# Designs tried in a protein design chat: VHH binders against Riboflavin biosynthesis protein PYRD, chloroplastic (PYRD). Part 24

Target 1, 366 residues: Riboflavin biosynthesis protein PYRD, chloroplastic (PYRD), of Zea mays (Maize) (b6trh4)
Amino acid sequence: PRLAAGALSGRCQAQAAGDLDDAHYMRRCVELARKAAGHTSPNPMVGCVIVRDGRVVGEGFHPKAGQPHAEVFALRDAGNLAENATAYVSLEPCNHYGRTPPCTEALINAKVKEVVVGMTDPNPIVASKGIEKLQGAGISVRVGVEEALCRKLNEAYIHRMLTGKAFATLRATLSMNGIITNQIGKGADQSGGYYSQLMKEYDGVIISSDLAKMSALPLSREAGTNQPLCIIIAQGESSRLHIPSLSQEHASRAIVLADSPVTVEPAGVEVAVFRQIDLESILQLLAQRGLCSVLVDFREAGESFASLLNDFQEDKLVQKVVVEVLPFWLASDGLSNLAFGGSQSFPLKNLELRDVNGSVLLEGYV
Below, E stands for the ipSAE of ESMFold2; O stands for the ipSAE of ESMFold2 at other seeds; V2 stands for 0.75 times the mean of E and O plus 0.25 times the DockQ between their complexes.

## First folded at step 8 (VHH; framework vhh_5j56_2)

Design q6 (from m1 with S55T S61Y; at its last look DockQ between E and O 0.30; V2 from the best seeds 0.00; counts 0 for: pae E 8.1 > 2)
Fold by ESMFold2 at other seeds, look of step 8:
Structure q6 (fold): chain B 366 residues (1-366), chain A 127 residues (1-127)
Amino acid sequence: as target 1 above (366 residues)
Amino acid sequence: QVQLVESGGGLVQPGGSLRLSCVASGSEGFTFSSYAIGWFRQAPGKEREGLSSITSSGDSYTYYSDSVKGRFTISRDNAKNTVYLQMNSLKPEDTAVYYCAAGISYEDMYSTPFDYWGQGTQVTVSS
């Protein structure tokens, strides 16, 4: 009978050092997984590290949908050194059969001694089934090492798995006195700026038709970036919509969601027509298109676009909020610069703050 | 696009049985056997609970949550584009709206995202 955690003071020094070694290897799994950022949807980002006798003998990550899982690459890299090794993996090994054996069988056949898992499978039907398979084969399993980091890495994937909807982040820019503005911080959209990095992190960006008509479509300026799908909301739009920054050869970078038929310039831009456009339907559609994450970029928003966000907390339609606060105090003559975002008050969770080139970037969870 | 329609719900006495059906349809070129199907339920005021899933026909594996294992059986009939949930030994705590859900199944998936959902069918175990 092993004692429960707590009050084991005579063992805390050795256990703390061992926990930090585990954390080190799991953080390496996350680093490896991030090499595929923007390339794995609809699959999660996953990394795996094989350790034997205190040294890394194999590493791998899942590079894109359609490719082998991280464990397969790590086991191939380790070869026969995987026997009696410890395998660190950021996500519970899969236990489903297809044309290739599941990762649980690969780990069992390699005769690893121990598996350390960052997080369990988010699918509630199969959660822990991979762990149970490994334990049934005599493999020691530890769960939850750097779990928060592993879950944050794949928060959009987890949300899609649990809800069937895309994970949504609301981004807005405010003045210091709380007035919504259409400008972003200086340099934010250049390489290395937070906006450019943010565009790399999301599968899609939802924008108003006014923004699409007036400005270049949002994009990342990071090297090697897959650009987000640009989702343009056209409510009450005339029969024609011109997107001047989009060339015909890149028409697939955008989709227009409209409440009536519209002809889009350039030709080749997909148009989906809805009887009524609401945020829940948009998020469901985008998940069905393979998008795990979308950013709602609140710029050039008219009343119809803003109304998509009414009561967004109530149905858990938006999970995360990112607010840039500019170092300006803007004049206002009344209600013309009112805040957005529903009819009720609520606290944000896990609030984080960064200084980004003289502006303040706040993020928190709904 | 994939559409799912559940049927077979209703009122049943404790200890009774029901069989739920989930009929799938889609656009031209729709291939039902490419989809994994899951059954979920949600009682008022409770979180949605995953109950069972069955993979595509090429590797039709079944999974059951502990709450229903041994009492519920999932099966599929690809000729009819239908998945069934046979529910035996029903208890009052099985009362909920039952949903089927579908996700495209592919060889390298980590877990099936259930992106297509039916409207649900009510199951009530009482009276």
Scores: ipSAE 0.142, ipTM 0.580, lowest interface PAE 4.9, mean pLDDT 83
Fold by ESMFold2, look of step 8:
Structure q6 (fold): chain B 366 residues (1-366), chain A 127 residues (1-127)
Amino acid sequence: as target 1 above (366 residues)
Amino acid sequence: QVQLVESGGGLVQPGGSLRLSCVASGSEGFTFSSYAIGWFRQAPGKEREGLSSITSSGDSYTYYSDSVKGRFTISRDNAKNTVYLQMNSLKPEDTAVYYCAAGISYEDMYSTPFDYWGQGTQVTVSS
């Protein structure tokens, strides 16, 4: 039969309550970190929460590249209340000197009792060195609380740290009957829409030259956003490219990657010429330019742009797929109108689905 | 593509000094000042350890492991695409192959991804 409440008192209840409290505070770290989405690249998004006697006494997040780490803000917020407190941080505290002491020293000097870490540093050379420093100073350290959530938060940063390549997501829009369409869902590109949010979250967006000639360049309509770099792929025979939505003052917001010399309007847009354009070479160039994340926006694509994406799953060039399904059934003459998909079948992992203003947004991993 | 070439290794007596050099080159558009450079070493039968690094901004941000702090000095000359490691008061336990490595760097970064590595230069400290 069922155990009385008193029989579970002590050991089991304390462990379960402590684990739930840890998860709660770590999820708050992730929530805080997300406030800086689109602002921290090439740095990760990091949050920190200081807890004493069951209550939050300090909070902080890393607001943008070039500013202090999350722990610094949280410790400032807590003041002397950090002593004998538990610090929750979504990423392993740094243990290196720069202009300021490392975050491990800041936590040690504040005399925190315990540090709870969401994930270790993804750089394998320095992984665990911050944890070891804290433990050597007598601080209790627990690792892995809400680790999956913390890793998803910084999946692009982790990918770059482990591979040296930008994290790539493929985005496409389909009709209900599986036909690639160039339009996006109603309201998707307005503030709060999924497309506007994607433009906030990625360092760069790869588009066809046809899209650049015919439409406004992708941008986010979220307040205070750093706009993504627009990477325009110009393949085959075009000698001129006019980007009507781009002013000369904002020419640095775009780069053209071409397979032959091309004259670009407006003046000042960088042009890089390749002997042959392929996805791997593009992603390598973008990583060398400091981009951690890139969205491939499959719209207004001709045969050349589409061929760039053949077998995109090979060699892990693309990590994530985002597909919008519109509530339209398009006329079709049969199976020949199916979406592109390369030469091999493979399952997507961790499929998620949400309703976005009358269409369906699917997300999965390669 | 970034290429790194180390030089300056050799045999020295305990207490002696060596200066290692790491010369970097790259594909069109390579900008050395955008890279952090780190020095690492690996002794026979041991794991590779990080010794020192210097950010893309030069002398403003340097790191030294406890094993070499006070004895080794990292510096860079961006005009020559070169990073140096001045190694003083050398000990037998400093015997190893020394590697330089490069990664894109920015001020106040959380961690440097060292994606490019040299072939290494041997340093031997023995009587």
Scores: ipSAE 0.013, ipTM 0.339, lowest interface PAE 8.1, mean pLDDT 82
ESMFold2 (binder alone), look of step 8: mean pLDDT 79; pTM 0.802

## First folded at step 9 (VHH; framework vhh_5j56_2)

Design r1 (from q5 with S105Y; at its last look DockQ between E and O 0.39; V2 from the best seeds 0.00; counts 0 for: pae E 6.9 > 2)
Fold by ESMFold2, look of step 9:
Structure r1 (fold): chain B 366 residues (1-366), chain A 127 residues (1-127)
Amino acid sequence: as target 1 above (366 residues)
Amino acid sequence: QVQLVESGGGLVQPGGSLRLSCVASGSEGFTFSSYAIGWFRQAPGKEREGLSSISSSGDSSTYYSDSVKGRFTISRDNAKNTVYLQMNSLKPEDTAVYYCAAGIYYEDMYSIPFDYWGQGTQVTVSS
C-alpha cells in the first residue's frame, strides 16, 4: 500500500486531527459490532457508521446470522443523507448475492462518496472483490483504519476462514504458587464476571466427562446470551454417562465425543464415537458445524483430557490462553508440574492482565 | 465425505516453477463443479494464508493474494475433478506446506467456509 514515509512527515498536528476523526468513527464501528458478541457465528461481527459533513447520520451493526449486514442498517438509518457521505465499515463490504443484494450495490445505489474499511475480508474468494467493485463505480476507498482492532474483533472468524478449524482458547485456574485447581474465582461465573463473559463470547466449550458428571455444565449468566455448545470428552468411559445438570429438553446443548459406545443420560444427547480423540479433529468438526470459537476449560482433567493439548504450540491448535490466578497458596508435596502438552518453552505474545474480584486474570497469545 | 489430495510439491530453485494439483472425490452424488476451491499455505510458526481461489463454475471468478498475484495462476478442470495452481517465479519466502480446500456457499452466510481440506504438499524454494 502507499502509506509512504511522506505520511509521517510534515504537519503532524493536522494529520493527527484527521487520523483521530477516522480512528474515532472506526472505533465506533467496532463498539457497534460488539453489541452482537456471541450472536453472529458463523458470520463475523460488523459495524458501520455513515458520516456527512462531520456528523454521524446513520449507524448499524450485524445482529446475527440471517439478518441484514451492518451497512444495510446504517444506510436505512441515514436515509437520503447517505448521498455524498463517507461510510465507515469494520470489514470489507460483501460483493456476493444471497437472499439480499450485496452491500457494495447498496453503497453504490446510496451514492456514498467514500468508503473507509477497517480490514479486507480474510476469505480468498471474497477478498478485495468488494473494494474493487466500489472503486469501479467511482467511489473512493481507504483501507486499514484501526485494522488491528478490527482484526482482533473477529480473530476467531478469521482463524476459521483461513484454517477450517475453530479458534481455540485454553482456560485454566492456578493458585498463586502455580498449582492447577478446579475452582473458579469468586464471582467469575456470575453476570459481569469473566467466566460468564467467556461463555457468552465462545461458540462452544470443551470439558471433561468428569466435570460434566460432577457439576452444572458451563453457561453464561449474561442477559440474552446464546449459550455455548458443551463438547464433552468421554475417553475411557463405561457404557453409561450421566449428565445430572442437563434435562432432556436441553439435550441439544451438549454433544459427547467418546472413544467407545456409551449410553448418555438424558436421552437425545448426540454421541459421536472415534477410535482416537484428538484436538485437531475436534476443532475441524466444530468448524464444520458452524462454530468459529471454542474454549478448552481445563477443569477436572485427567491425563487423557490433558493429552488433547500435546504439542499445541508447534501444531498451532490453541491460539490464546486465559489463566486465572487465585489469591491462595496451595499445599503441595514438592515442585508442582504445570504443563499442557509436554516439555516445551515459548513466550506468550501480547500479554494482558486485569484484576477480577480479587483474582488476577492473565491472557496472551501462543 | 469430500476428499482432497494435493500433489506436485517438491524442491525447486529460486525463479523456478511448480504446478500443484488438487484432486477431489466424494460420496455418491458428489458434484465437483458446485464447489469453490482455494489454495492456502502455511510456513512453520506462521498463520495459514489464503493464496488463490476459484469459484464454482457459475461465475468463473478467481482471486489472488497480493503476495502471489502475477506469479501464480489457478485453474480448474471439472471433468477431472481437479484444480491446479501454476506457481512461477518462485522465491524462498514461498517455502511452505500448500493445501487445497473446498467449500459451498450456504444461504445467510457472510462468506464461503472452506470445510474440507487436503493433507498438504511441501514446497521448498532454495538453492
Scores: ipSAE 0.190, ipTM 0.621, lowest interface PAE 4.9, mean pLDDT 84
Fold by ESMFold2 at other seeds, look of step 9:
Structure r1 (fold): chain B 366 residues (1-366), chain A 127 residues (1-127)
Amino acid sequence: as target 1 above (366 residues)
Amino acid sequence: QVQLVESGGGLVQPGGSLRLSCVASGSEGFTFSSYAIGWFRQAPGKEREGLSSISSSGDSSTYYSDSVKGRFTISRDNAKNTVYLQMNSLKPEDTAVYYCAAGIYYEDMYSIPFDYWGQGTQVTVSS
């Protein structure tokens, strides 16, 4: 057996394939991480893939807070094949001790050759500490592969880390003639529907007391879902609020935020009374309770609930909007008013449109 | 309940210096030395940016983002419940609202969330 000139040509081809392979393996990390959607908060979603000689030898993801990190699962899956392998991780490996050892030590002890990181941790306390630890142990580290994808995966985590507030998405449904309605698209709230998927992905959902009195509380119908906390805003409410769809044994699934004392049925539902209810205070409170993301479900929103959103762009309190347009023309007796608004006009960024079972779903960033 | 108050912002010429202070206070049982403190800034139309941090007293390590490394220095005085950000060689792009934030380690977390934030202090660098 001999080395032929093809070995040099193969090195050039291998380098080009290696660059494309980096993006491929990082996208696999993101795919793995998504398996834990709705389960990891306040932790991020993280995936890890161990590659040796162009082959995946181990995979893992972080399944929920309190469980091992993605790197640990991937290293266990790879076993001894992790030695001299490349580890792809969607987020900078942690370098702090908790119930389990830090992932940097696990990667060092496994003797990986290289770590490829999708994004640095956005938290300045921990940022670059994992990378520095790995480099100090002689491991090559590259950062930024598929960074935009990795950042979108954890947009709520990033927002929480940078602002101390929950990431907020405004969801509304419009008729074709622009009237806000509490009806959602056919099948949207069933398994596989966009609304059911949103309820799986968000830690909490904010609704008006009017919706809570009139309808079943929002929930996901996806398998294995941790249901979102239902945050019910009771402004100008009488002394009593009845939530007919909520049983007493499930009272912990809801919290009522009120501007005056109110007795809630069923018993056991937490009530917090504020001198003044504003969206910023709500988002801060929810973050302190461990929520990274909340959906503002704008249905049956009277003037008081709508007023929470009057300046949402100006104060940067909402990051994303999701608007469903139904193929109905809704009757109206008068001029159509926007259910909410701001003091300034602005374009939405990164607009996406799609057909959802006969409705149009519009998504964009503030 | 932890409250953070920033001070020391203002108008300064390019190349100048400012020292920001972040004074913390809290309810009974508040222990400032248990908190890590971070400095952040946000310019109009920009995402909020983490600039620097200093760990709790037992692990007094520091971090600086590339945008401020070598120009800014973070320090803490636990006796005064205060964290400082010394900002030197200021540039017009340093113009922003600067925020102080405090966080404590949550076991088994990927990161230390900042649960408490100040209201911010304006820094403007212009000729």
Scores: ipSAE 0.365, ipTM 0.748, lowest interface PAE 3.8, mean pLDDT 84
ESMFold2 (binder alone), look of step 9: mean pLDDT 80; pTM 0.818
ESMFold2, look of step 11: ipSAE 0.060; ipTM 0.501
ESMFold2 (binder alone), look of step 11: mean pLDDT 80; pTM 0.818
ESMFold2 at other seeds, look of step 11: ipSAE 0.294; ipTM 0.689
ESMFold2, look of step 12: ipSAE 0.024; ipTM 0.485
ESMFold2 (binder alone), look of step 12: mean pLDDT 80; pTM 0.820
ESMFold2 at other seeds, look of step 12: ipSAE 0.255; ipTM 0.687

Design r2 (from q5 with I104Y; at its last look DockQ between E and O 0.54; V2 from the best seeds 0.00; counts 0 for: pae E 7.4 > 2)
Fold by ESMFold2, look of step 9:
Structure r2 (fold): chain B 366 residues (1-366), chain A 127 residues (1-127)
Amino acid sequence: as target 1 above (366 residues)
Amino acid sequence: QVQLVESGGGLVQPGGSLRLSCVASGSEGFTFSSYAIGWFRQAPGKEREGLSSISSSGDSSTYYSDSVKGRFTISRDNAKNTVYLQMNSLKPEDTAVYYCAAGYSYEDMYSIPFDYWGQGTQVTVSS
């Protein structure tokens, strides 16, 4: 780890150097965890780094649900060098049997000296249980190193654990003059593009029935991707819905949420009928089906689809907003009654922007 | 399916106390002791907040968020399939709809998510 230039004054610099070493190793844990982006839901993304005598002796990450935790891979990589080492882990080690054995037991058996944790598990049933188990076995535990980074890594997991609802991101595309458009930026839906990446990282995507009838269903072009569940909102008096881009073989990639009975082509597509379609009920239903995250893709939106978003800020139903601004100036079509955003003004937080193939992508939190 | 019913909400003065109950029931192999129970609340226009939880009866561990630690106490009575939240020293900021939630432990899990939720009970602390 590189220290900033300046006068060394002894004890202050010793503490600063120690803090930077912890942060460096924890950031490596996050980097490792990201290798499994889009593969771990409903499990969080977790990375682990084993350090002995200032040297990394083992690394690992959780590759997907049903596979070992990051700590197990890191301990296997370190072998006997894990004894008296420091283990850095981005999330509190699990102390329950699930799809993988408890990592607290593995760390104890390896005789690590110390465990440094990025964040505690937000789930109340597991919070501090792993830490308490390690401490009871004589292992020193420090918590909170790079906590903000670790929380951002798993923001959807945290949201699901705390609320019982899926984490929701609203995505829209605007022209330079602020007109909602149905285009996606050049290359955005191809491998490496931001839209393709979003489809990899989100468990589901909510789209209008108009989009489903008019274009291919959203999917990722990233290699080895678990494709998102397409959640198609069908409101109105249509008794039939034809999804031309969906084959019967792939009927399980979509679900239709309707306010009245509807016959869907192809056969085999699940249809759920609601007395009233509202975003809160959808987000809770999706969480119960194992989805932690959902993207609301605001394209080809009619009045009914837009109404899902009437009070999205006031009701805390959407956590993040992603807006793409295209380098076009569009003539107005007079679509004033297809608005969303509620009746109250509010600032977005933590705004970030980047250039994406000649367009601008903006991201912020509600 | 698991059904959760909250009760015990109402209007109370600041500094007062309320006791909430969460009664669980189910069919086809329902075993209350295998469930962890959590209490959550949601005020109008705010995100749902986790307050407290109690583990399955195997270890009966409890958790409290900083906002309620020392004022709220969670307990369970497996004979009645019930979890309680004793709320003392209530403040106007505690005004919200209170929900209980249940998570089942099974062998193939990383974590125990709260997948079953009650309909909520209103608590109002007057100014």
Scores: ipSAE 0.013, ipTM 0.375, lowest interface PAE 7.4, mean pLDDT 82
Fold by ESMFold2 at other seeds, look of step 9:
Structure r2 (fold): chain B 366 residues (1-366), chain A 127 residues (1-127)
Amino acid sequence: as target 1 above (366 residues)
Amino acid sequence: QVQLVESGGGLVQPGGSLRLSCVASGSEGFTFSSYAIGWFRQAPGKEREGLSSISSSGDSSTYYSDSVKGRFTISRDNAKNTVYLQMNSLKPEDTAVYYCAAGYSYEDMYSIPFDYWGQGTQVTVSS
């Protein structure tokens, strides 16, 4: 299998220019889709733009589960200008009936000339069916434009479709000298702070019972946010658990997963009792409840909570790690160790770093 | 609850064949024919891959990923609550743990989530 040699610069420039045009519109799809961050689960975030004669004539995004898909909004916005236009969509158009006809039929009926797809649907029930339907109707289809960006946009959706488990991110805060702290960075939980934005982006947050008893439950301070479901792990808890920051009005905001019966204050908080609590079972349960993503917020963790994370890299239970490093060197009684019960070393992939209000935020994939 | 059990894995030479079975059971009111069934695989250190699916009995549509199309065939026997994956012309890169999964369709989805999974069966293509 011979790779093309000796023509890379010329053809790459032509393809790069064409890719830049397609890439521009696909990035707009992703921008539109992100307007619904925190609102679409269990559905993916999807954006669509309709382009005719080099101009956007329609655009739309999927705002929440139970509402029309991105393509429908974009086609309505374009009206008759969709005829012979190019439709850019971040995820393969659906080809199955819900309460409205599939998006493939909407695109066909609008007589679009071409569809450019960011990524195919990872779900084998529906994968390629949308593309095949469009092609069968004479519509040109290109696939894979900004695919990495589109996959990252919906990494939790993809993970759930392929594994039946919620996508999990482990978050921890360290001092500069590697000591785990329970304090998050200054301003991180305020509007615009990284922690507040994480709470908007994740469908649920897993916390220890100690954190729930001692502090306000995690929430986002971003405008218009649906708050994450707070999943409280109560292992070895006495028969009572008091969550002082939670009102009865907001009892549905939390669920307690316990290894023995507990009475929760306030009343109305759901309690699920398990013989054994382990991370895999938690992630499957949360997916079955419609959550695609959860953040494990490692604060106020005792031995039992930490044990959930033993060898978390095995069986790919955690996909991403987010570590905040505070600009402090903390006193220690000796050598400390940030270990979650691991028996082996493993590399992280795709490391990213950013400065957040004088601290460093590191992100990497298992 | 829906429970899925895979069987039929094993060691096979390149070019050989295997047939995997996925037997489903559930709580009272479980209707196997209402579920779509998918087959997935995961090799060590790699992302899980969707291979094939078969829709609920009324639709009977099948899907095959490009990596297995023409070599693998999915079928279902609703009387036995079973889905099969016939795997022909096996290659060393087909070595993985194979999983079946069940999904139920509802009106407001972009896609049908596979929320019920089996524990997997090992397939090894070697020598």
Scores: ipSAE 0.116, ipTM 0.630, lowest interface PAE 6.3, mean pLDDT 84
ESMFold2 (binder alone), look of step 9: mean pLDDT 80; pTM 0.814

